VH-VL binders against Ubiquinone biosynthesis protein COQ4 homolog, mitochondrial (COQ4). Designs and how they scored, part 5

Target 1, 235 residues: Ubiquinone biosynthesis protein COQ4 homolog, mitochondrial (COQ4), of Homo sapiens (Human) (q9y3a0)
Amino acid sequence: SDGAGPLYSHHLPTSPLQKGLLAAGSAAMALYNPYRHDMVAVLGETTGHRTLKVLRDQMRRDPEGAQILQERPRISTSTLDLGKLQSLPEGSLGREYLRFLDVNRVSPDTRAPTRFVDDEELAYVIQRYREVHDMLHTLLGMPTNILGEIVVKWFEAVQTGLPMCILGAFFGPIRLGAQSLQVLVSELIPWAVQNGRRAPCVLNLYYERRWEQSLRALREELGITAPPMHVQGLA

## First folded at step 1 (VH-VL)

Design p01 (framework fv_potravitug)
Fold by ESMFold2-Fast, scan of step 1:
Structure p01 (fold): chain C 235 residues (1-235), chain A 121 residues (1-121), chain B 108 residues (1-108)
Amino acid sequence: as target 1 above (235 residues)
Amino acid sequence: QVQLQQWGAGLLKPSETLSLTCAVYGGSFSGYYWTWFRQPPGKGLEWIGEIYHSGSTNYNPSLRGRVSISVDTSKKQFSLKLRSVNAADTAVYYCARGPYDFWSGYYFDYWGQGTLVTVSS
Amino acid sequence: EIVLTQSPGTLSLSPGERATLSCRASQSVSSSYLAWYQQTPGQAPRLLIYGASSRATGIPDRFSGSGSGTDFTLTISRLEPEDFVVYFCQQYGSSPFTFGPGTKVDIK
């Protein structure tokens, strides 16, 4: 009961008022620059506690999700066997994940650590969400350009209900040009919403035990359909 | 460089099981979806299903209750079984290679020679 | 499932003429997920075009593809004798994969 030590490695205790201030400030900064991952992370941590409890409870009710909560796997450079993943067949989840990272010049380690969640299990849930974000780009066939990020945010908002994802989905489009905005509203948002509603909770997927699974077969299992147009070239 | 050869029964009676095998020569067997199609006389192609080297399968919903596809990775072969055949199953059956790469690459670039299957009393 | 319709069912043309074949989808198909095949009677299909506009290896440049959404076109700029065969479009954007009923290019 003494609880003198930290709850987890980067935990910073904060009051509800302090969390409110962090949420307001990080939301403003994230709208100004959505590529600022540290502010996006703070917004997610400070605004999502009720939604994180719902997501955790959904994971507990799913056999695979419950195993994830027990074992707490991590996706990072230190936990990935890159040589093993590179030896996997083309088209497997692990091989295509590495291709996504290489093509987009992204590292698994680019995200800020969890700091402002006062429950260790919920801190893991939001950390897990961040780590699987790149997997969602791979599953949905979306690039890391502004348009692709917004499409993924709409899928995430429908899937998780996290306030950060909802804000990103609704206000991210402010940075788009007229042509991309028209395509987003008329075709990509309906597609993302339908796939988000159809797919089971992506946090229940034990990715580390599915590296060998065909990405195609995984998409079929999740009910994820091909995008209505090739987004990679739209930038 | 890649060749597919297929063989199996040509004449069947209603209610029998169709069995066809396809062997892959040259190239890599792992990492590809190995696919079966059929073409009834005078009609277009129908996708039957596919199998990955790990044994993972996807089937056309219209045939799911009757079809199974199996793979032997060591022999670089995959096989189609279609149960409870009837006259509507009369077709030329083809095996083909589907690519492993992302959605835009899922097309069929190498095909077997085809096997005419006739279902008659 | 996505239904593909091809028109016309039969095209009667002479060698050297331009052929234009249409493929329409019942719902939107990304241009990245449409292919065209050529089939000589008694033989397996041969891949011509994938991703709506990319020619497969070894395919002559007289074959070209275009289109997006629900409307796709295969064009043969100058028909050669060997081109008087059947052509099928195929979508691979969603399962099950579906083919059109074919367009027969017939000699006048």
Scores: ipSAE 0.006, ipTM 0.441, lowest interface PAE 9.3, mean pLDDT 81

Design p02 (framework fv_potravitug)
Fold by ESMFold2-Fast, scan of step 1:
Structure p02 (fold): chain C 235 residues (1-235), chain A 119 residues (1-119), chain B 108 residues (1-108)
Amino acid sequence: as target 1 above (235 residues)
Amino acid sequence: QVQLQQWGAGLLKPSETLSLTCAVYGGSFSGYYWTWFRQPPGKGLEWIGEIYHSGSTNYNPSLRGRVSISVDTSKKQFSLKLRSVNAADTAVYYCARGLWFGESYFDYWGQGTLVTVSS
Amino acid sequence: EIVLTQSPGTLSLSPGERATLSCRASQSVSSSYLAWYQQTPGQAPRLLIYGASSRATGIPDRFSGSGSGTDFTLTISRLEPEDFVVYFCQQYGSSPFTFGPGTKVDIK
């Protein structure tokens, strides 16, 4: 046998039947409470295998994405230099990411660990996706209220094709009031889809090398346009 | 209160480089997009480009090959260079402060500098 | 690039009257990121309205903005003598930022 430990930290080997049961259970729980990030994570891990391979292969073909897969940068409290980010110019990616975290009371460490993916590289890809989700809120100018989360899910669904993102995009709107639902369908979904289609794969961005870059310059590089309305006041 | 003062050569010959400087007095220099505009006689305003105190720049694509903006954070100054000028570059040039999160409207403006390009 | 059209080109009114100035965008302006400026000849522009409807600091309450998408309006409820100048709209929903050609408010 090669190797004396698990494939990666927190890895739990599971059979196809066990994966099916985990997918069914996590889907039911995520539908009951979408804020259960642990259940959303399990759903993503158990249903996303084919899509993760596609995303990994896309990253391998991109020079920056290949570097990310090789170096495996992490976004967490232990890897972030918060003092450095706080000293960056207002409007820079790093400063605005910190502002997003503070305003929305979110921690980089809130994400559940990857457990049910049996390939170490694919486990990194899904973990990377989870860690950059907050960056997408920052890039898209979306708050973490229900409407903002659904808009980000539509962008992510178009960008990644992950089943958990598709589920969130299609069924999340059930929880919205009439005004927000109308705005979502008529304005925000078309905007999110257009930006998701136009932008390069956001997993190919080496965010840790771009902390000092203007958020506006990064948006222009990615082809991301300003939202059609201020979402924060609507939810 | 914030005040912007600008200076530079107002008379140029075709093919020369335009150089203008804007100094910021009062208020914070950090955290804002320091921006250049021009207004040809009798016409509307054209956005040229902007710079953050970190040196990050954005330029109007129509001018990108000819324009550069630089910043000196210690002096609270930023400067415009426009290369290979011609008669179409004759305009009043303004510096201004852009202040919105990732998007810009402009609340303080310099006094303007008339730039004339003639042989 | 988003092209802004302002109408009318010249608006002739008397002091005390209401002025309504229109700005139309060639494409939808994201997040209603539209500003209005006032410019006295020979001077720099002065910010009046941002975000389509928010009045800038120090701007009198007779100035108001409205609109979304492609159609925006600046209203001056009661014209004062100093208001007979040029007005420009500006979008900042996408780069490059663009300005309208201006509406001149003139005394008839």
Scores: ipSAE 0.000, ipTM 0.413, lowest interface PAE 12.9, mean pLDDT 82

Design p03 (framework fv_potravitug)
Fold by ESMFold2-Fast, scan of step 1:
Formats: C-alpha cells, structure tokens, sequence
Structure p03 (fold): chain C 235 residues (1-235), chain A 120 residues (1-120), chain B 108 residues (1-108)
C-alpha cells in the first residue's frame, strides 16, 4: 500500500491505519519465530480490547451466543469426548473436525493461554476465538499450509477485526511465492471476505451442541460456500 | 442436473496443436474448477490442468509450456490447447467438474471423452 | 509427484464374494484427499469414495473405503454383477493430482 501525498519534497506521511498495519507487520514476522509467542499474544490481547467488547456485545444479543457466554464451554483435549465424536456419522461437524485434526496432526490444545485481558468475560471471548480457530479450517475447507492459514486469517479478520487476525491476513502473504500470491489475491481473498461478511459471527456458534449436525447443512445455514480452488497442493 | 459435453479434432499429426472444448449444461458454472484429464490406452488417468470461471489456471508441471486452458463464461464452455503433440499424447481426453471441499468428491461429473490419436 | 500403486492388478472373484483393493502412495497423503473411482471400459470414471471413506451420492453401502498415510483400501462387501469393472484410486491433496494404474475386478 502507498502513503498519503507529499507535504514536503521528502515527506512520506502515514495514516493511523498505516501505522497500525506496520505494527501488525512487525508482529506477523515474529509469528514465524516460535519463541515470540508471548509478545504476539500481549499485542493481540491489549490492542484488541475494544474489538473484544464489540464481539462480546454481539454474543450477548444472540440467543446462542448468550448461552455460550453463560455456560463457558471449552474446546480442549480434556473436554472433548473423542470416542463419541468418532462414532458420529461421516459428514457431521464432529466427525469432520476429528478428520481435520488427524489429517493435519493438530491438537485442540495448540493455543497459548490468555494472560493479559483484565476483564474475565472478555478473556473468555478471546480464549473462545482461539479454541474455535480449528473449526474454521473445517467450516471453510482450508488446510493448514501457509496459503490455507492466510485464507482463514482473512475470514477471521473480516469476522472479528482482532489485531492478530489482521496481522495474519495483511502480512502473511509476505511468505508466499508469486503464483500462490496471485491466486490468493484473485480468488481466495474475495471468497474469504464474502464468506466472512455473509456468515453470522462464528463466536455465536455453540459447536459443542452441533457435533451431530451435517457439516453441509451447517455451511448452508452460515452461507459458507465451497473453496474456489484447491489449496492443499500449492507450495 | 449437470451434464458435460465435449468435442474437438481427434486425429492429429506430430507437431500439431490439440484443441478440445467442453460445454456445461445445467447447474452453476461459478464456484468450480473445470478440469481436463487424459487416459492413454490401458493406463491410468493423468491430470492436465484446471480453470476457474475467473480465468485462473493450474497446470500439470509435466505439460507446462505446451498446455493452455481457456474459459468462456457467457457460453459456459472451457477449452484445452496442447501444442507440439507427439505419439505419447495419444489418449482419451476427459473434461470434468472439480470441487476440493472435504465434504464433496473432487470430480463428480465427467464429459463423455474424446479419443485423440497422434499418428507418426 | 506422488505415485500411487494399486494391488492386485487383477482380482478374479465370483458374485457374492468380498473384494479388497489396495492403493499405496509413494509419500503420505491426507485421507481428506483420497478418492476411488469405478470405470467401465469405454466410459468416463464414476466417483465412488472421497476423503478416503465417504461414499459419493448414489453409491451403494456395499462400497466402503478406509486408510491413512500411505495405505488405503476399497472394500466391496458382496460383489454384484455390475461391480466387475476397473477401479482407480486418486490423490487430490498435492499438485499434480495423480491416479493409480487401476485394479481390474474380473469374474472367475
């Protein structure tokens, strides 16, 4: 992206949005470095406070979201009945979620704990978002390769406005080759943005009560369409 | 509901360009990868490439430099061009509808096939 | 590219018997992107199984798929006369997409 017009011959002004994107870019580079988890988490928790309030208020106004805030369900290895999920029909949310975890060798416990949010309810909201992330891969049909992760971040950025999602969405593409970058810009970002705008807030979904629901029916309910291209094979 | 019909010249000489077209009847043209495959006599299928309604393409690296796929969204048609053919390009060529979502099969509708023979 | 091999090349069985067809990949394939097709000679392939284990629309329950990693299996629990055709496995998790050479199920 470009700065505003020059005030002086060498003036390159940046808007508050541009300064935010630059801060986001710095943190996105740190995501490639595994020992910077705590700094990235702090940035996400401290800069997302207003966004978390908006998300919490959206949840309070939704019948299902309000129930989630009241009951505080958790998605973790200790709370999931893996045997029950494996017994569900193929194509159900629960069975496809387990298939996603198995295929990608991902654990439900992959996210850092919430530490720096001072409001208990907002702390639950950001924790819920982190736990739901793997469900979004399943809902969107996206793999965990670099391109697929960036697509999910674009959906999450549109859905939540959380700084960490914005970081992944806008600066993740730095890690892509030219071919994948062109596909991302021409096909995948428009698709992710459209789905993100069309779908209700994903934090309002009581996933633990929908394990038996057909994933196809859930996608139709949410207005989520099949991926516009095969992402798994792209380097 | 969805039907694919294909056509094109089936007999070629070495060095000529293969040109095949596939037309889609019924259903949505948007949201799918329109794909070409070929099958040499007595062998398995080989993926050639695919095109989205926007014109975005992916090709098998083994055919890169010889293959191009184009789309005409107004006619709901897509076409394959394979340049500099030789005897190894002799095969039945198929068009198909691709969707790579975890909930659906990748190639659920196929054209009838076109036998292409390269005589040398 | 991922190379798929199928064994046996030919299965000679009688109607009513169980058929077990194997597909082996040269490297690990996501089970989410492994499919099986049935092909009558002279016709286009017909999708049977996708995601290693999910039956496609209209496919009878005698067809089932299983497997993960590099080893995948298609099982036909009780062969019907129309099942004596060729079967192909396909991976669509890595470009280029690749197919096995096929297993012919032949009548004894």
Amino acid sequence: as target 1 above (235 residues)
Amino acid sequence: QVQLQQWGAGLLKPSETLSLTCAVYGGSFSGYYWTWFRQPPGKGLEWIGEIYHSGSTNYNPSLRGRVSISVDTSKKQFSLKLRSVNAADTAVYYCARGEYDILTGPFDYWGQGTLVTVSS
Amino acid sequence: EIVLTQSPGTLSLSPGERATLSCRASQSVSSSYLAWYQQTPGQAPRLLIYGASSRATGIPDRFSGSGSGTDFTLTISRLEPEDFVVYFCQQYGSSPFTFGPGTKVDIK
Scores: ipSAE 0.006, ipTM 0.502, lowest interface PAE 10.2, mean pLDDT 81

Design p04 (framework fv_potravitug)
Fold by ESMFold2-Fast, scan of step 1:
Structure p04 (fold): chain C 235 residues (1-235), chain A 119 residues (1-119), chain B 108 residues (1-108)
Amino acid sequence: as target 1 above (235 residues)
Amino acid sequence: QVQLQQWGAGLLKPSETLSLTCAVYGGSFSGYYWTWFRQPPGKGLEWIGEIYHSGSTNYNPSLRGRVSISVDTSKKQFSLKLRSVNAADTAVYYCARGRYFDWLPFDYWGQGTLVTVSS
Amino acid sequence: EIVLTQSPGTLSLSPGERATLSCRASQSVSSSYLAWYQQTPGQAPRLLIYGASSRATGIPDRFSGSGSGTDFTLTISRLEPEDFVVYFCQQYGSSPFTFGPGTKVDIK
């Protein structure tokens, strides 16, 4: 080191051995309790560095993605004008995002900050991914129950290749009952994989400049189709 | 010890579809951008598009949606289809490997396939 | 799209001389995403330099690259007979990726 301060806010330097231990421990905890967003965040940060470089490079090659990397927009309570979003037409991305937050009782601020990524730009990419996750629920029409989270993880695994998403996709189903598991395997995984392959990289969407866009039109632009069944009520 | 081998029909008539396949021997197939380029005789290279092992694609807008690239990870192959060809599509076509997670552009190339479009 | 121009179009030199090839971009290109390739007639391009200044594996140290922003150069410190071929610059930081038209290095 050159005695420089932290790479970014909340950065915690760790050794390769410490990263290995954090990855193993956070993987076990995320599988045991996927609602521990802090452990899911640690897993993502400690295992994804090569994939984050690929994602960052995909963003740099896209005009909109490059702009996102330059301007570093954030989705949080402090950056969102909730009153203005509430005034948007029904069916717009902004209004449907607010409806998602309200129905699922989620705050934009519920995500853990980035701590264990040693590259400032890659730290932004994984933070952006976390902030965009709620947008993916909105785009895909998926609730935050365990089945909906697994479906979103299959979409994210196909889209990003992040180890945390792959792990969540493959081991998340262990928590499901037989009925939900049958539906996941026969209907929802094929749907999520197909949409993940068809859609352009979701990190390349400048959501903050698309609040007024019709959600239906945005889904058509991205090639995202309606879910094959209603997931909100499934046990 | 990575080698790219390509094949496909080299003689086409206007309005036909070009189909080329590239096979990868040696090394890992995952984690790379598998890319197509073309070079008209005596001119510079034009990037056509790329595909990641996951199936994610990016295409040159100048080809106006005439291009599709597909991947078969089990065979370690990727293929180019260019629809509605015309004389301007006459070129040597190359497949190549991109490794952007190391900031490397294109380190291995196929041997090239001469494609001639004539009536 | 970013347009790359290369100068000169043809560079006539003798073996043992120093060659300097220029590549200019129509807009700023990150040096991390500028590459140089060598191409012999009838063969695929060979990567020489990536990230404006890093030599690819197996490339002799007589090849070096420099530059930033819109102006980049490839230098061959002492031309060998096999170096009398075509050289292309490429940017791969912005889609679509683009190449220069090439500089042909000819023997006098």
Scores: ipSAE 0.000, ipTM 0.381, lowest interface PAE 20.5, mean pLDDT 81

Design p05 (framework fv_potravitug)
Fold by ESMFold2-Fast, scan of step 1:
Structure p05 (fold): chain C 235 residues (1-235), chain A 119 residues (1-119), chain B 108 residues (1-108)
Amino acid sequence: as target 1 above (235 residues)
Amino acid sequence: QVQLQQWGAGLLKPSETLSLTCAVYGGSFSGYYWTWFRQPPGKGLEWIGEIYHSGSTNYNPSLRGRVSISVDTSKKQFSLKLRSVNAADTAVYYCARGDYVWGSYLDYWGQGTLVTVSS
Amino acid sequence: EIVLTQSPGTLSLSPGERATLSCRASQSVSSSYLAWYQQTPGQAPRLLIYGASSRATGIPDRFSGSGSGTDFTLTISRLEPEDFVVYFCQQYGSSPFTFGPGTKVDIK
């Protein structure tokens, strides 16, 4: 409707019917191709309102999370000092994050902007979750192949309860071969669930203030344990 | 299923450069640190350094000025060069696979190469 | 660097007995970053335990690891003849990665 400016950059106002259609279409497309970041983003934005409110409230109650909500840090090529991260010691969070990006050929800007969330603070929370996703791959030691993405989605589903993560966790395995599916069900899902329950909310981590911290020390702080097997190179 | 096979010079004179190569057969080469260790006769193991398939390296500070590790991802090989050797460098040298995500515990090892430095 | 000390240097036991091997670090090691290896003379080491307590693939249930901080233990619940070899602990929580000097398990 006329008379109201945008709530944030790239905001697109939509009706409940339009949100339902976007959710259905983006869910079908995301299941068909989970690497369509635009469709995954639309699904997350159109189905997560109640859960985003819970996550926002959890962040408000945490000292570090409250600071993140206040300061609204962003992870993008425009906000990262890649040269500084490259100069950090091997094994630091920042250096290992860069290595993850290089090895998997992804950039901090890979994800689509938030468009369909009608609350500015909740729009930040889902954007923060999406920007933090690559940090979760780094923390969990998971590659960006189908198996690795599914493992991360199980961790995210347990951690956040976002409908998009739950759908990705349960339906993503349809695309796996028999060997990878057996390993996923018998070893990797129990591991991801256990770590997701044990770790504090990952949205409460101020990653931009932890670049120099040893990744191994951070994992111990979070209670994240080594995967039961190496996922790299599996289909 | 994963096998590491190593080769290179076994007998060196002081001041020469040690050169060893390790080849990886089976399994994935990407996603692991490929690591060199040595064991002097009757002693414990000493970490030399590691390399990721991208070429990123970590070295033991005690050897940093003398050691370099390189990788050939297309051949699934990685190589150790240790410059200016002396009698203290006499050891069995091992290549091994380390875990990228959780540091360097070593699940597969090469057969070892005895390197003797003598005049 | 973190220095690892193993005790005892030599452990003399009979087949069927329980072996307890200790590894102490000069400073705190994150609990997830300690490994144990077995080495038969003339052969490369074999991974037994990683992450202080996780058994490597193919390692029998009689091997178990425990500990945190600076004190770690490898337990062999019932010694078999092939277990009378040398055992090393390794920390991989901070660079440079370091090994203990070894504990020899010998036949009494």
Scores: ipSAE 0.006, ipTM 0.442, lowest interface PAE 9.6, mean pLDDT 82

Design p06 (from p01 with heavy chain P99T Y100I D101F F102G W103V S104V G105P Y106D Y107A Y110I; framework fv_potravitug)
Fold by ESMFold2-Fast, scan of step 1:
Structure p06 (fold): chain C 235 residues (1-235), chain A 121 residues (1-121), chain B 108 residues (1-108)
Amino acid sequence: as target 1 above (235 residues)
Amino acid sequence: QVQLQQWGAGLLKPSETLSLTCAVYGGSFSGYYWTWFRQPPGKGLEWIGEIYHSGSTNYNPSLRGRVSISVDTSKKQFSLKLRSVNAADTAVYYCARGTIFGVVPDAFDIWGQGTLVTVSS
Amino acid sequence: EIVLTQSPGTLSLSPGERATLSCRASQSVSSSYLAWYQQTPGQAPRLLIYGASSRATGIPDRFSGSGSGTDFTLTISRLEPEDFVVYFCQQYGSSPFTFGPGTKVDIK
């Protein structure tokens, strides 16, 4: 209409009431099955409006974050030079990210496209968050099992304040057995919260310019410490 | 090149406390779990416990009532104490470096030379 | 605790032959957290394979690992004289970390 195209590819205009209904439905589904990427994406898009503005403003105030907002790099199969990353030294961010993708059988392209955010720059911010989620697993040393996902959500909730991350952090543990729940509450949540508070905003990290950096050196730079225990096999 | 060197008393009487120290030469001390293992004569390896440079510890439940591991970050050393030893504690004791960061942790890649501990009357 | 069993206990082969060593876990182990070690008598273990299939630094390409779930395999494609030693599998995904009892590769 009026000669104006959509704000971005796949944008679907929705009213505030429609966003409320989508948020409620997607929250219920995401809590039931946090591996539903489509429902997690809808929850993030429909509930995070004011938080996305705060995150964007934080990025604008950071030199590296401002550059990310200007250049809008994407992490996808089409933008990743897999041959270059595979040639990097063992222990580099790029090499370890590829290892994460391969071991967990995850593609950078597994996310649903952004649909329900009405501002194009904020749509980029939420898409960036979704694309760097796998990078957070790599930075935190967390597997993609249910316990690992919950730990990452606690870190993300502290880092971003996104309602979807807060809901996932608080209600995800309902799916855990007693032993994993004890470990989560006594060890892993304090660890995730401490690292989330200490680390700079992970959206301000220009990952595409740090592929060669040692993952260990990057963790030290960010103040991210080793997990207090091995999470694999506990969930 | 990272090397681990270990030392401590090798001959103990029942009820005494075993004390072993491992020093890290070269490389970074932070970001790794510094780990103790033991191997009784003719048997397999047993994990004793680990310590992070911050002092955070994890112990094998079978030994947790008798084991303590401590760290001296300034000296790049970590130490094992095993209380109330008996003949079953006779083994070669090893210190090792554990990597748990990343999706595929690199297991235990650097090992000390080992210390034979004999508990006899 | 997760119990690892290794078979055979002793594998008798000649130099140049292929060795296949098995490790079975009492419950499922993520392949990300399974390692293989080589041990010469009187020496500390040497890491060969981590994450079920990744060769450690300096390990020759004749060593390879595979497997998932409860069944894991170490393969030595062409045995060299120095390979006639003991091999242990280890899981490090669940505390306490546990080792198999070992497979001795012996010369025929």
Scores: ipSAE 0.000, ipTM 0.431, lowest interface PAE 14.1, mean pLDDT 81

Design p07 (from p01 with heavy chain P99L Y100E D101Y F102Y W103D G105S Y106G Y107L; framework fv_potravitug)
Fold by ESMFold2-Fast, scan of step 1:
Structure p07 (fold): chain C 235 residues (1-235), chain A 121 residues (1-121), chain B 108 residues (1-108)
Amino acid sequence: as target 1 above (235 residues)
Amino acid sequence: QVQLQQWGAGLLKPSETLSLTCAVYGGSFSGYYWTWFRQPPGKGLEWIGEIYHSGSTNYNPSLRGRVSISVDTSKKQFSLKLRSVNAADTAVYYCARGLEYYDSSGLFDYWGQGTLVTVSS
Amino acid sequence: EIVLTQSPGTLSLSPGERATLSCRASQSVSSSYLAWYQQTPGQAPRLLIYGASSRATGIPDRFSGSGSGTDFTLTISRLEPEDFVVYFCQQYGSSPFTFGPGTKVDIK
């Protein structure tokens, strides 16, 4: 009988030993099949607690990040005004995000709910990270093919230090052909690492208030340079 | 419909400063990089630099310290100044609208009529 | 900076014929960052193709682009009288943006 109820919708309480077992199992499954988004989510939730606390603390110290933690904005089909985004100038964040979704056939609602984080605010932080992941594809100019996902994971690993992002960055390349692997190592990883180190924390950006901003101007503000090459035709 | 019109001095002496202005009619002024190019007679185009409506600029490194571009958002105008001109700066100068695309920038869809600038002693 | 070269310098053909224009880069350029422009003498350039193969708005379907790495091609399937002008390629994958010297399509 739990009279206190769950900390948030879909919360499942787990012990440290249970979290360790979930982390080991989800890591093995995610490496075996990276398209198991549920296993990727479990790995992120069970291995990232101290890193999530650091990220949350960084957000609290940033004026825009603090506002995000207070207001808890969500990016989903129910919160997005697709008609408004379509009316924005070409090249704006909102219009380019919409283009990313259409070209890659991705929905904002594809994310698994948070289940294994025992702190309500940290649960929001990891959910925000998942929702922001598609914005990072837009900011970095990366498609959702294997090469593009690996480049984004290198940027995310440098930016966040989340164990799942680190594992994805280091083990993802095993799935690449020789040409894509050469391009990744010689050009794309150095580019992603440099941008990840230079850019402020991407969790501190209030995307929902910047839909009208030029993507190029936003990249300039964040210190993100355009990709050295287009990766949509590669993989 | 978008139209760019440019004007400025056509004849200069060595060491003078080139000053050209481009005005934008129709369409949105915000959300584009407003760009200057030059083309010496019988040669290819050279990108000079660009400015965003916020005043942010990017310049061709080859023109180091000689070029400045400014913007007047209220008038929907932007201007080029090129200092210490010499005979090598003789060219037709164009203003243009720079587009933004998903993973790239540096494409130009609307252009001014061009201004012939001659530097002679 | 990336240097672009175009060949041939002049291409002499008749209306109705197929034109094939080449652009070569001094180092690899992603196909996503190569464009083609058309320029009538005495006038400003007009954007034809971007991303190596995508036609700009209002451009007739007789114009097509292809290529990757260092070798890119513009094809005009059936030359119309207004197509006998100058064409140049541009890379926008790295700053500064650079252009080829142009290919003149001339009437036989």
Scores: ipSAE 0.000, ipTM 0.424, lowest interface PAE 13.5, mean pLDDT 81

